# VHH binders against Uncharacterized protein C29G2.6: the designs that were tried, part 1

Every score and structure here is a prediction.

Target 1, 179 residues: Uncharacterized protein C29G2.6, of Caenorhabditis elegans (o16887)
Amino acid sequence: NKQCRDLLQCSIQKKCVNLPVLSKLVDGKNISAEMYDDIDKYTDYGCIFTTGCQDECNDCPLCLTSKLQIVDILSGEKSSAECPTLMDCALKCVAESNQDIFQINKCLRQDCAFHCFDGSCPKCSGFITRVFNQMCAAGNFRQKIKGYSGPCYEMFHEIVRAKFADRFEKNGKTRGHSG
Positions, changes and structure headers below are counted from each chain's first letter, unless a header gives other numbers; Kabat numbers aren't used for antibody chains.
F, E and O are the ipSAE of ESMFold2-Fast, ESMFold2 and OpenDDE, as the mean of both directions, binder to target and target to binder. V2 is 0.75 times the mean of E and O plus 0.25 times the DockQ between their complexes.
[cut] marks letters that were taken out.
The coordinates of atoms that the task and the answers printed are left out; those that the model quotes come from them. Centres of patches stay.

## First folded at step 15 (VHH; framework vhh_7b2m_4)

Design s1 (from Ff with A50T)
Fold by ESMFold2-Fast, scan of step 15:
Structure s1 (fold): chain B 179 residues (1-179), chain A 119 residues (1-119)
Amino acid sequence: as target 1 above (179 residues)
Amino acid sequence: EVQLVESGGGLVQAGGSLRLSCAASGFTFDDYTVGWYRQAPGKQRVVVATISSGGSTVYSNSVKGRFTISRDNAKNTVYLQMNSLKPEDTAVYYCARGYSSPWYEFDYWGQGTQVTVSS
């Protein structure tokens, strides 16, 4: 799918990636879904956020599940107050991390990301849903849940639920497992 | 093997300056984010400053305006220029290689260099 290729190209141009490793993955014209874990591991998301690759990030599922994407949504809006729970969480991470982008990202990933999927911020879940639907339509989605035979869109919510299972069960509300 | 070696630490009076150096080997230096962390006695290790492969810098609020991080890719070295030092800057300073990833952070650390600021 093209959207993650655009992110990779932007990241290379801005020198936000470990080039010796990732250049081997972009040799040729096709970028496969298997590369998403590798680009995530070898990418400087703080560099992407600060150097102007955030639009490309918005269109890539790997980046859309990152905490830097949530921060970009909040900072880019005239009315960031439309997602108060997510905003409060993100601001707490910034305040407690002493301006360290690595610690901010870790805090956002561990404490805030699930607010994109708990129904409190439709704008965040909307962007993620849009990109996931594009990946499903292109047939470029390689993650498989054993025994799952439902629509591709619903499979994404089951993956998110599994990743944040402890938090959803503690809070009593579950996406992809509604009554 | 990846190796990071810090130098330039020492004892200095409050208001003084020190320049720390971190010599890197075993990897393509200019392709990586590199940073400085510090750990004061009895405290957790905290970030001081980072510099990406693209040259973007991030500073801790406690050092912003006083410290400057820079890199010399030709020498495979990252520097931390510390000005207007305060007693609370006393710590072991560590150099680290890493990625600004939400899933992966610093993966290699130096052994550290001691900085002591007396009043």
Scores: ipSAE 0.000, ipTM 0.128, lowest interface PAE 14.4, mean pLDDT 65

Design s13 (from Ff with V58I)
Fold by ESMFold2-Fast, scan of step 15:
Order: C-alpha cells, then sequence, then structure tokens
Structure s13 (fold): chain B 179 residues (1-179), chain A 119 residues (1-119)
C-alpha cells in the first residue's frame, strides 16, 4: 500500500521501530507467532499513532482505521477529564444520549476519544499511548489475554510484511485468516 | 443494498471552490463514519477526509485548512467543501462508508465524481 509508505518511513525515521534490531531478529528466518512478542518489544505503537507519526497515520487508511478502532475500547476512564476539548465532547454525549449509559459510552468511544489523537490534549495522548502499548504488547504480559491479536497486530503485520516480504511469501494470506 | 452516489464535481480554475455531495442509502447513516478519497490519473486512491457519526473530523495533510467535511444526518448526505483549489487537487473523488474491518479500506464506495482544476 503506497499510501502507507510515508507512515512506514516516518516510523523508521522517528525511531518508533528499532529497525536495526528488528532486521537482525528476522535475518535468515521466517516470522513465526513466537517472534511477535520480541518484535512488539522493538515497536512503539503509541509513537506511530500519536507522538511521532500522527500526520502520516492520518494519511494512511490502515492506520486511520486502527486509531478509530482502538478508541472504541476507551470508556469510563477519567484520566482525560482535565482536557477541555475532550470534556466538552463528553458533556455533549451526556446531553444528547437521553441519559442512556450505553449510548453515552458509544458516543465517547466513537466521537470523543478522537481528541486524544489530534494533539489537542497531550495528557490524554500520553494516557492513550500507554493503554495502546499495553494492548499491543498483550502477549508480553504472560497469559493475560490468550489469542489476542487486535488492530495493533494487524498494523504490525502490514508494516513487517512490507519490509520483509520475502519472509512471508510462503504464507499467501494474512495472520487474521484463522479458519 | 448499500449505495453511495457522489455529485458536484466539475471544472474550476485554481483558487476556486467546489462543494461535493454524497447521498447514502441502504444503511443506518447516523451510525457510520463516512469519508472522502481521491484518485489522480496514474496514482493510487488516497484518503482526503473522514467524519465520525458524531461529527468529529480527520483530514489528510495535503488538504488541511482548505477542505471541510460535514454531514447532514437528516438527509443521509456527507459533503466536502473544497476551497483554494490547486491543480494537484485534480482527481476522481469517491465517498466511502465506515470502518468495517480494522487495517483495511472502507467497505462500500461510490462511483466517483471528477474534479478538474485548471492552472
Amino acid sequence: as target 1 above (179 residues)
Amino acid sequence: EVQLVESGGGLVQAGGSLRLSCAASGFTFDDYTVGWYRQAPGKQRVVVAAISSGGSTIYSNSVKGRFTISRDNAKNTVYLQMNSLKPEDTAVYYCARGYSSPWYEFDYWGQGTQVTVSS
């Protein structure tokens, strides 16, 4: 995907990925499931989505879709309450959802968590970066969430596949094809 | 089932303005993110702007400050207001529905509308 080449380049240039270490890790090997934990250790997804490459991510449909998808998980967390733009959005969700807590949470995830990614709230961005890193590195937390691949693994697969295509050539389909 | 129909394209001189419209049917419009993409001759289709169900917006760097995306839920329509147009904005513009699959393109597309910006 050429639209996302700038994102890949930014990720390397801003050191969101430790390219020399990743290259060494996969040198002479095919990527296996066992390697994802090690690869995630050398990839800063928060850097890719927010602090390092937010503009390039917004121009990449895969990355933009992933950002929107992860905000669907954000609910009930108050660490961003001090951010004016996010708070104004949250209050609008409360006012317009007819006191339905389910609709309030849906509104917060789909419409308000957006503000954590636009740079208008650095404190919120820091929080979401930490949450995202934990989700992306779920496999590194022993056996907290078995089988979790999430949007972060999908993005990582696209980045690694683009850079190490030869390592994936014998696997004609993405990892998401489970059955 | 799902249908998206673009309109409002045309020929305009550099520095001019156009407003594109996309009429949606066959799904609960209010619940979906909708976006605009464009494809120039010999180039890949690239994202221009997207708007969430609640009205939050994202823009590509190439159009920030010049283009504005908006939606009218009562009319099931999304708009792209294009100001300060440049020759490099010449492309077929497509609207697309939502994000049904993470890390993949929008799941439904319109047929596109041509925008040509003369120098």
Scores: ipSAE 0.000, ipTM 0.199, lowest interface PAE 13.8, mean pLDDT 64

Design s14 (from Ff with A50T V58I)
Fold by ESMFold2-Fast, scan of step 15:
Structure s14 (fold): chain B 179 residues (1-179), chain A 119 residues (1-119)
Amino acid sequence: as target 1 above (179 residues)
Amino acid sequence: EVQLVESGGGLVQAGGSLRLSCAASGFTFDDYTVGWYRQAPGKQRVVVATISSGGSTIYSNSVKGRFTISRDNAKNTVYLQMNSLKPEDTAVYYCARGYSSPWYEFDYWGQGTQVTVSS
């Protein structure tokens, strides 16, 4: 989507996402658990939504939708019945961050993230997926990931899926010393 | 080498208290979320409480108001104060290291410490 290309360009220019570093990390290699932190480190959602690319995000329907979902979570009405523990955590983030969306988003990721992967709030995973889908839809991002010929959002979606599977197994089953 | 070592488990009567400790080594403790999980016999492992690098705490509904998680960054230690213990709290308790990224919650686990609450 052409409207979201400006957001992708802004995100690269403002260093909200470091595509050259991300491309180098996945260049012909299998995605490992050690790379998850690096991938997240090179994606600054506060920069995308507010401090770096606010106008470009507002003009990109996928980004605006993702931003509004955070607002819906924080407002409580639509998400509180589905995610009561995440909502309690999110309200604490709001109280402690002086309602700065950048700080709230950071707090949500750092302090509330486990609720996205313990089965208590499946809706949280949709937000992550939408951010990556938008980055892929906006332009030629997939061409920067060497060794991956499909849509780049599928790569990120598979990372999220594998993480959820691993998390549910860790919470549901004891990890033994048996391979 | 990252290590998490739990201690403080034992046998206690219903209504009693225990304090669990988790000693961490091999990483910059101050930068990580740490938490407690438990696994009862024949049940799945579930989250009990977490504490972020910034000190924010999250509790499961089953322990909220009875358990308190805290950390001492100078000693690289996380604690779980368990009050008003019930037989249903009987489980092996595990300490886990986490991170701020939504891509990966907890990457290292301790060996566990047994807590048994008699009726």
Scores: ipSAE 0.006, ipTM 0.164, lowest interface PAE 10.3, mean pLDDT 65

Design s15 (from Ff with A50V V58I)
Fold by ESMFold2-Fast, scan of step 15:
Structure s15 (fold): chain B 179 residues (1-179), chain A 119 residues (1-119)
Amino acid sequence: as target 1 above (179 residues)
Amino acid sequence: EVQLVESGGGLVQAGGSLRLSCAASGFTFDDYTVGWYRQAPGKQRVVVAVISSGGSTIYSNSVKGRFTISRDNAKNTVYLQMNSLKPEDTAVYYCARGYSSPWYEFDYWGQGTQVTVSS
C-alpha cells in the first residue's frame, strides 16, 4: 500500500486537488498508481493544512515535510539561517494574511516565490517549481497567458518576473558580469 | 560520506519507556529535517515523527501524545523519547535525513534499531 493513498483520497473528497488533474481520473475515484508517486503534483497543500485532511497528511511523508516547512515559515526561526529574503517575505505574508493558511499560500506563491530564483535561496527552487506547476495545473494562469505554448512552469515564471520586474532587474547588472 | 547510526533500542514491557538516539555525520546537520520511521515484520516502513532544522515537530497519529522527537545540533544527534509503549510499537526504528525542500523525501537512512514491546 501507498503511505499517501489516504491523503490523496481525502484531498479528492474535500476538493483539495488540482481541478484539471482530477479530470484524468475515470470516475473521480479511480486513482492511478502513477499519481501516488507524484502526489505533490495533485494536492493543494494549503487546503489540507487547514481542516479536512490533516490526519491523513500526518501519515504521508511528503505532506509532513511540506507542513513542517510552512510551520517553520510561520514561526520565523529559520529566517536568518536558511533563506532570509524568502523568509522575510513569507513572514510578511503571514502578517498581512491574518494567519489564514489559504491566504498565506496564495501570498507565498504570488508575492514571494520569485525569491527562490533571485539567487538568495538556491535550496527552495525545487519547491517553488512544484508550486508553480500546481498553480499552472489549476488552470488559472493558463487563462492569463493565452497563446503561450511553452512549459507551464516557464509561463508562471514570466508572470512572477513581470510582477517583480523592479526587484528582478536590480540583479541584472551583476548577472551580466558573472561570466 | 553521509551516515546515520541509531541506538537505544531494546526490550521493554507495555507501558514502559525507551529513548532512541540517531548520531549523524557527513553533512551540515543543522540544515536538515530529520525523521524517525519504523517497520514491523511483514509491513511497509511508515513515518513516526519528523523534526525540522528549526525545531518544529510533526507526529503520525499512532504516536501523537506518547512520543517526543527532539534534536541536539551541538551533538549532531536526534532523539525519540517513547512513552506509554504498546505491543503494536514493536518494530525496527530507522532514522532518516530529509531534504530542506518540502517536495523531496528522505534520502539517507540508518541501519535501524530493534524495539520490542512485550505484553
Scores: ipSAE 0.000, ipTM 0.311, lowest interface PAE 11.9, mean pLDDT 66

Design s16 (from Ff with V58L)
Fold by ESMFold2-Fast, scan of step 15:
Structure s16 (fold): chain B 179 residues (1-179), chain A 119 residues (1-119)
Amino acid sequence: as target 1 above (179 residues)
Amino acid sequence: EVQLVESGGGLVQAGGSLRLSCAASGFTFDDYTVGWYRQAPGKQRVVVAAISSGGSTLYSNSVKGRFTISRDNAKNTVYLQMNSLKPEDTAVYYCARGYSSPWYEFDYWGQGTQVTVSS
């Protein structure tokens, strides 16, 4: 539609995307998995959704829906631009996960959660809690974890800390949960 | 099967207000983004507002600050509160179910409800 064409034009003008990748999308061939990888590699989703093309995104249904899910995950009420590095990572997770909320949340936990602890997003505690609460509400993650009886979201906080222990403060400690 | 049914449209004077409702069935309502579109005579259908499963909201530029989208998960219903209506808001308003991926669009629409704003 015209609104999404306006978004594409904005993305090009603001340098949110690589032009050769866009050419592959409009070539009329079947989009291959490699084309999706190229799109994600050369696309700045934070630029598209917030800093570059916010208004055009809000008028394009594809972009609006995607932005809403990420805003919901990140805090609901806070500006999506508060943590640009984390936001870009999170938007890439949405783009790569074929609408699967479990794949989105796995990607957020494994690839993006580190940005909450590297100093680039001090306001990230709410984001992590929101992400893990959403995963827990989906009802299937806890079914695979035996012996954990604390709040579901706390379990994932400990997993993230353990995975990125080498990059956390030396005075940080990882605690287990049991019950 | 997925169904979305809009209601609450009507005729109002400029500066007035209307509240639209969208009743959803045939899917797990709480898990989906829902949005409102509108289509004026002779023009393309455009997005108006959307609300996520968690309650986050986003609006198109033309309605920002005047319209409020909300949802009642217990009733499987989405609302659009329209304030400070203008003649250019005259359109058929449609409810739509959405996806969370940038590679997917809204996939189901209702039949629409007519809003007419007189000058």
Scores: ipSAE 0.158, ipTM 0.648, lowest interface PAE 4.0, mean pLDDT 68

Design s17 (from Ff with A50T V58L)
Fold by ESMFold2-Fast, scan of step 15:
Structure s17 (fold): chain B 179 residues (1-179), chain A 119 residues (1-119)
Amino acid sequence: as target 1 above (179 residues)
Amino acid sequence: EVQLVESGGGLVQAGGSLRLSCAASGFTFDDYTVGWYRQAPGKQRVVVATISSGGSTLYSNSVKGRFTISRDNAKNTVYLQMNSLKPEDTAVYYCARGYSSPWYEFDYWGQGTQVTVSS
């Protein structure tokens, strides 16, 4: 989707990614699940969030809709009834990370994203699998719980920041962090 | 039996305001995500704003800071307050119902209401 590509392009323009490596990998090719591991390795996510590139998600209908659904799961009691393991995982990540936004987002992308696809959230898995196949992983998301990054990582980061911003800012770790 | 009926569209000058309403019937309104979409002539339908059953709201970048989505569960109505309107906002505006779980796509649509913003 063109609008979703703009998120990656913004990140390249702001020099938040190792452009020579990513240009060689991505130029003229479909992004595969294996390529997301490489993108994650050569991407500075703290840079992306401090330069405003995450705002491109709001112009991508799939990203915006998926972000709303995940926000509702994390905050809405009705959504959590269908996806209790996802919500429990997200809350555990927040509680165990001492308000460190890096540790929270690493926990979310590596330990929690899979709960949408493992059958514990049946309604979530159908829709979100389609969305994430287009944005985050081609083919088999269930094998990609490790290295789940790029647009998916950025979406989860923004959700965590928005939902728990007050707590993170008090600890001085809400923005400007990278690997 | 499920019905969504939009109203409040019209012609307005740039910089003006309009409030769109969507009256819902035939389902338990409180349990559903609702959203506003728009479609300009010759373009694809795009999301404008959404509000979940849990009260979370999200906006497209083109309207963020200018539009506000809200819902009145007692009246089974969702609203879109549009401020600082621009000619680029000219479109047919649709409201849509999602499932009680926001994981499902929107399954019912209204007929649309025309908004025209003069330069």
Scores: ipSAE 0.000, ipTM 0.219, lowest interface PAE 13.0, mean pLDDT 62

Design s18 (from Ff with A50V V58T)
Fold by ESMFold2-Fast, scan of step 15:
Structure s18 (fold): chain B 179 residues (1-179), chain A 119 residues (1-119)
Amino acid sequence: as target 1 above (179 residues)
Amino acid sequence: EVQLVESGGGLVQAGGSLRLSCAASGFTFDDYTVGWYRQAPGKQRVVVAVISSGGSTTYSNSVKGRFTISRDNAKNTVYLQMNSLKPEDTAVYYCARGYSSPWYEFDYWGQGTQVTVSS
């Protein structure tokens, strides 16, 4: 639909996808487990879902569903090593909001955002990207080759297919992605 | 002043249907996202369904396939059609206006309308 097409356009224009790196991988590989295992190297899911393309994502049911699934996964997680005080705060917000992404956002802004400024998380600007990429990351995409689709698989698949359709058509290479 | 007024709540038996309405005033309705939330007894408020200014919809997993959100921009009204109601759908239902920020947020809320589903 138009809204999901607008999301793809936004993702490219806002540079939520590292096109030079992704282009090199596509040139050197078929669409395979190797490519999907490296998703965290060339995709900024935080940018797609929140900081760059939030409106386009929320207007695309596939993207919003993926975002909500990440919230579901995160609600079961324990503290990570990355920005531990901010992560602990964020996990508390997720646990207390019963999967309500808007209440999670309010909690994050009111109770957690100060950790970006008190020296406990110097890389706060990348925190959302790291969290979303971790939830979307290689483990879920590795499982795809064994019949499991992670929450971000369809979104990544659409970006790759749309951006590199010419290469798949030209080379006759496809996993059924050239549509 | 921004105002959201819910109506259509009530008591219904399991398997029944209800249609909730939210009448909006005091803002340019067409430009805003509108959502339905619910708060069950002893639980936190959770999103049920959202409809964007462009007409795109999304639903929580618990209601997908049973509930339908729609909007009538000419009437400044958003609707929630609830079918195949279950006792676990019992809650106060809230209408909310949304805006975009670093996250998607709701800034104004209605008073709520009670929905009770008997077994």
Scores: ipSAE 0.000, ipTM 0.107, lowest interface PAE 12.5, mean pLDDT 67

Design s19 (from Ff with A50I V58T)
Fold by ESMFold2-Fast, scan of step 15:
Structure s19 (fold): chain B 179 residues (1-179), chain A 119 residues (1-119)
Amino acid sequence: as target 1 above (179 residues)
Amino acid sequence: EVQLVESGGGLVQAGGSLRLSCAASGFTFDDYTVGWYRQAPGKQRVVVAIISSGGSTTYSNSVKGRFTISRDNAKNTVYLQMNSLKPEDTAVYYCARGYSSPWYEFDYWGQGTQVTVSS
């Protein structure tokens, strides 16, 4: 779509992508969401967000996972007010990551995503599904689970549960015993 | 063919400083993200600092303000300047070649260099 092309063009013009390496991988193919794992390897998102491609980023929410898109999903939703713990965690990730979108996304997955599964935010499944879909489009989680054929966000749920199984168990028991 | 070789580790007293180097060969160094990780005995390997191909840096909370990652593309080398060292910084330090994605992915690792901080 035109918006995705505009973002890519802006990114190339601002020298935020390693175009010679990326062009060898694409080699005349249409750039699709399924190829974003290759695009992500050669894209400096900090450069994109600081050099004047902000309008193009806003017009292309599924082309690349952006800081503004993630924060907008969390803070723009009515449900974000119903999940202050998740939102505080997400804002902390943004504040602590020195404008690096990949560190923000890493922080969100490692420190915040478990709040979607530990019962602290049961009313907010809709927006978290959108967050997972955005992350999946940018990072292709499907390759991490052998034989997986379901939606990417469901695979992400299983990865998060597996990674934080001890935290989920401890958090549930602590809440039950604390009253 | 791809090789990452760490150096600069050693024994140092608490409050001291060390500078680690990672010399890269067998690939176009300036096209890649490079990271420093560390692993203490019996613990999992954890990220310390990452520097992108564009020069953007990220640090773990435990080392912010004390450690500085930098790169010299002309020399195919990445550095980790470690100041105000603490006994809990004792670990084998690894450098790794990788790609920036929604999570950092590393496909090649060095052999590691031992850092020991005595009290």
Scores: ipSAE 0.000, ipTM 0.143, lowest interface PAE 14.6, mean pLDDT 63

Design s2 (from Ff with A50V)
Fold by ESMFold2-Fast, scan of step 15:
Structure s2 (fold): chain B 179 residues (1-179), chain A 119 residues (1-119)
Amino acid sequence: as target 1 above (179 residues)
Amino acid sequence: EVQLVESGGGLVQAGGSLRLSCAASGFTFDDYTVGWYRQAPGKQRVVVAVISSGGSTVYSNSVKGRFTISRDNAKNTVYLQMNSLKPEDTAVYYCARGYSSPWYEFDYWGQGTQVTVSS
């Protein structure tokens, strides 16, 4: 998408993505769940969505739609009724992030998104998956990682599943590290 | 010129209630998300409740079940009904206009209204 290409260019130019570090971390490796933690650690979503690249995001229909869909997931009464654990988690992320969208998105992705896949809210996974799929389809940094060409929703499901499994590893890890 | 004017603040005892109002003018109110924020002394301004142009609502965990946000598009007004007030709810309450996301972009803010909850 041409408008969304400008968003990617802005993200690199404004250093919203620490591309040299990310390139070193992913170069020659298969994409794994822990690599998404590294990508998120070296990606400033607040810079992308608001301070550095807000105009490019607003001009990219998929980015603007994704921003609004975050509002919609938190605001839908039926989603609250059907998925109370996910909704409580999402509201906690908003309340504790001091209006910082980078912290909100990181919190939502690391602490909340997997609740859609643990059996507590099967229907919400479609919404979350669609948001991530649309971001990937826009040709953002995740889809343009070297070697990735498949459907984004399959990658997202694999990452969530792997992160879920990591929580229960015999080595005593109860949660993934933040980053 | 865009204006947001808060009213309804005051002193109330713990367990009491207040209803805040935010009167909007100078823009097409129906098309915008509106939020309530609060700021306690020495703290950053934090979100309390948000209502979208379509009427969907979201609440911070600290006020969920106690506060209700609503809007009256015919009167260009948004309300915050505050029940079961606690001393930690003491803050200046601000009304704000949002267009892309209430968490990202509030381009106009009201002057604020003081809410004090005594123990």
Scores: ipSAE 0.000, ipTM 0.121, lowest interface PAE 15.5, mean pLDDT 64

Design s20 (from Ff with V58M)
Fold by ESMFold2-Fast, scan of step 15:
Structure s20 (fold): chain B 179 residues (1-179), chain A 119 residues (1-119)
Amino acid sequence: as target 1 above (179 residues)
Amino acid sequence: EVQLVESGGGLVQAGGSLRLSCAASGFTFDDYTVGWYRQAPGKQRVVVAAISSGGSTMYSNSVKGRFTISRDNAKNTVYLQMNSLKPEDTAVYYCARGYSSPWYEFDYWGQGTQVTVSS
């Protein structure tokens, strides 16, 4: 879809992804667990979701829903929060949790008791970026977010797919996914 | 049988407000992400807003600060409150249920409701 194509273009232009390295890892290969570790190393999910491409992400359905799922998991709350309250409480949770996303989420839910991470506070982007990067790292996502299906992997799969869409389309007449 | 039925569309003047409703049936409403999309004539369908099962919300940049999505789980209904309407908000608005696959986030759609904003 055009909106998700715009997200890919933004991710490249803002250097949220190391495109030359990712192209080598994906071109002509199946993505193994080890390759995901390399891809995650060269992908700044916080850049894609917030600091670089927030507008393009919010307009791409897959990215918007992936971001929404991450927010829902991390906050344990509903809707908006004030940036000063969010920053104070969230930084305390990060400091006390050794940047462990599962412990940060637990701290936010039990100790902060407020709505946060809904995109209403641009000043909070630094913390949000850090949290998204930690959550989307292969080890943290696979080990600590048990029972949740792949918001970060869904977005990653779409970026990879979009990157090579022209190569796939040259060999077929199908314009999009259907079924 | 999954059904989504939109209502509340109509003609409104620029700067006005309108509230859309989406009545859902045939599934456990509380467990699903629900979203609003819109499609202007000759253009692709674009996402407007989404609300998770947990109540978190996200908005496309074109409507952020003007539109509010909410849900009433007791009524199996999702609402889209549209404020400060502009002519460029003119479109058919669709309600959609999420949770299909990584490639297709929304799997069931309503019939749509027409919103026309006059200058």
Scores: ipSAE 0.356, ipTM 0.782, lowest interface PAE 2.4, mean pLDDT 68

Design s21 (from Ff with V58F)
Fold by ESMFold2-Fast, scan of step 15:
Structure s21 (fold): chain B 179 residues (1-179), chain A 119 residues (1-119)
Amino acid sequence: as target 1 above (179 residues)
Amino acid sequence: EVQLVESGGGLVQAGGSLRLSCAASGFTFDDYTVGWYRQAPGKQRVVVAAISSGGSTFYSNSVKGRFTISRDNAKNTVYLQMNSLKPEDTAVYYCARGYSSPWYEFDYWGQGTQVTVSS
C-alpha cells in the first residue's frame, strides 16, 4: 500500500519511529496483533504530526490510530467538534492514563474507536470504512458473522455494534416506570 | 484448532492473591499477543491485561500496580498474578488471543475461570 509505504518512509526519515516491523505492513503483509501493539511503544505521534507525515495516509490502516493519538495531543483545540463523543472519550483516556502517551493510545484504540460506528462522528466513520477495507484485504483480521455476506467494513461495524449494543442503549435510554 | 484453557480461579479473601494460568494450543503461541479479560454478572467483558510475544504489557487502570501478566513460550502458557485483591475484582476471567482493540477484537477465547473475592 503506497500510503503505508509513504507514511513509513516519512516517519523513519524524520526519526519518528524505530520499528522495522512497519516495513512489513507496507508490502501488504498481514498485520499481527503483536505488530499492532508494539507500534504504539516505538512511535512518536507528535513527531509524525509536526513533520506532516500524516497529511496523506488515509489509505493506510495505521493512519487512523496515528490520527486518533493526535486528538489527545491537541486536546486544547476543538478541531474534532463534529465528533464530540470521540473527543470526550479521548480526553477521558488522557485523564485515566497518567499522561503516558502509549497507554493513551491503547485506551483510544480499545475504548474510543467504537464512537466511529455509533453515528456520532460521520467523518470518522467514512475514514474507518477505508481502514476496515484494508484490514479485510489483508485477511488475518476478517471476522465472520453467521449469515452475513455484505461488505467487510459493514461486517466490522455490525460486530462492534452488536458487542457494544448495551453500551449504545445505556447512552440513549433510561428504564421507565412500570406504572 | 485454537484452544485456550484457564485455571487457577477460586475463592479468596480481600487482600489475598491468586495466580491464573492459560494453556494455549492449536497455534504458534509465541507469535501472538495474549491477554486477560473479565466479566462480572450483568456487565460487559472488559480488558484486564495483555502481553505481546516480545513481552510488552498493558494493564487497565483498575488493576495497575496489583496485577502482573507474564508468559512462558516454552509451555505455551500465559499467567496473571493477582495481588491485593478487592471484592470488585470478582468476575469470570477469560484468556484471549489476538486483538484488544474494539475494531481488533479477540478472535479466540477460553471458557473462563471464576474468581470470587470475599470481604
Scores: ipSAE 0.000, ipTM 0.139, lowest interface PAE 13.9, mean pLDDT 64

Design s22 (from Ff with V58H)
Fold by ESMFold2-Fast, scan of step 15:
Structure s22 (fold): chain B 179 residues (1-179), chain A 119 residues (1-119)
Amino acid sequence: as target 1 above (179 residues)
Amino acid sequence: EVQLVESGGGLVQAGGSLRLSCAASGFTFDDYTVGWYRQAPGKQRVVVAAISSGGSTHYSNSVKGRFTISRDNAKNTVYLQMNSLKPEDTAVYYCARGYSSPWYEFDYWGQGTQVTVSS
């Protein structure tokens, strides 16, 4: 994927990542959920941060498979109901959590995770997808540097599995009934 | 090298106005949320306002209706227009870069600019 290649290219140049993991992503193949732990294990996020490679992160979320699954499922779950934006929900969580990152993360998972994935947010789907990708990239990136818990990966998996468990598990694929 | 440089602070009488500027460099300015924080002597640093890459704005309750945040992507600059200033607005004002949600986490900060509002 193009945007992941830019981050990885910088990481190669600055020697912040283990080469075997990098080679799998450079080939342009989709990042699977199983690869996420390997990427995390062999990536020095402190090195990436101090060398400036985080500016190449863009929308490469490290949870791309979860994004694709959610987009596929949302395409089948149409609703006419109004949906507040994920950003508005996140700002509310920050205000209520006194800027404690662990409390913010808890609030996001409990109050925002299903906000627009219950089929009530057809107008929000594109915005939500972009915001979740950015939050995933930031969350995964920052958990190694700042001790943040990495909630985006967990949130995406729980949204898909809890809401669409029958589709997720029955066909053995992340993309639900449509394949 | 990411840099944020604040300017425009100063001394003003209560009821007056100031416009703060934050000049950004070393990153793709258009892609980031930027925000303003302030810190009064002996107090915790608190959020004032934020603006997303798309232009959506957020304000703390204490400044809503008095302050306006804006951005000029052509100049890589964010502004804070402060009207109807009160002595309670006296603080060092900081510019910060964030990812989508400025309240979630900031990775770079400016040096700050002093604002003093006299009675």
Scores: ipSAE 0.000, ipTM 0.118, lowest interface PAE 16.0, mean pLDDT 58

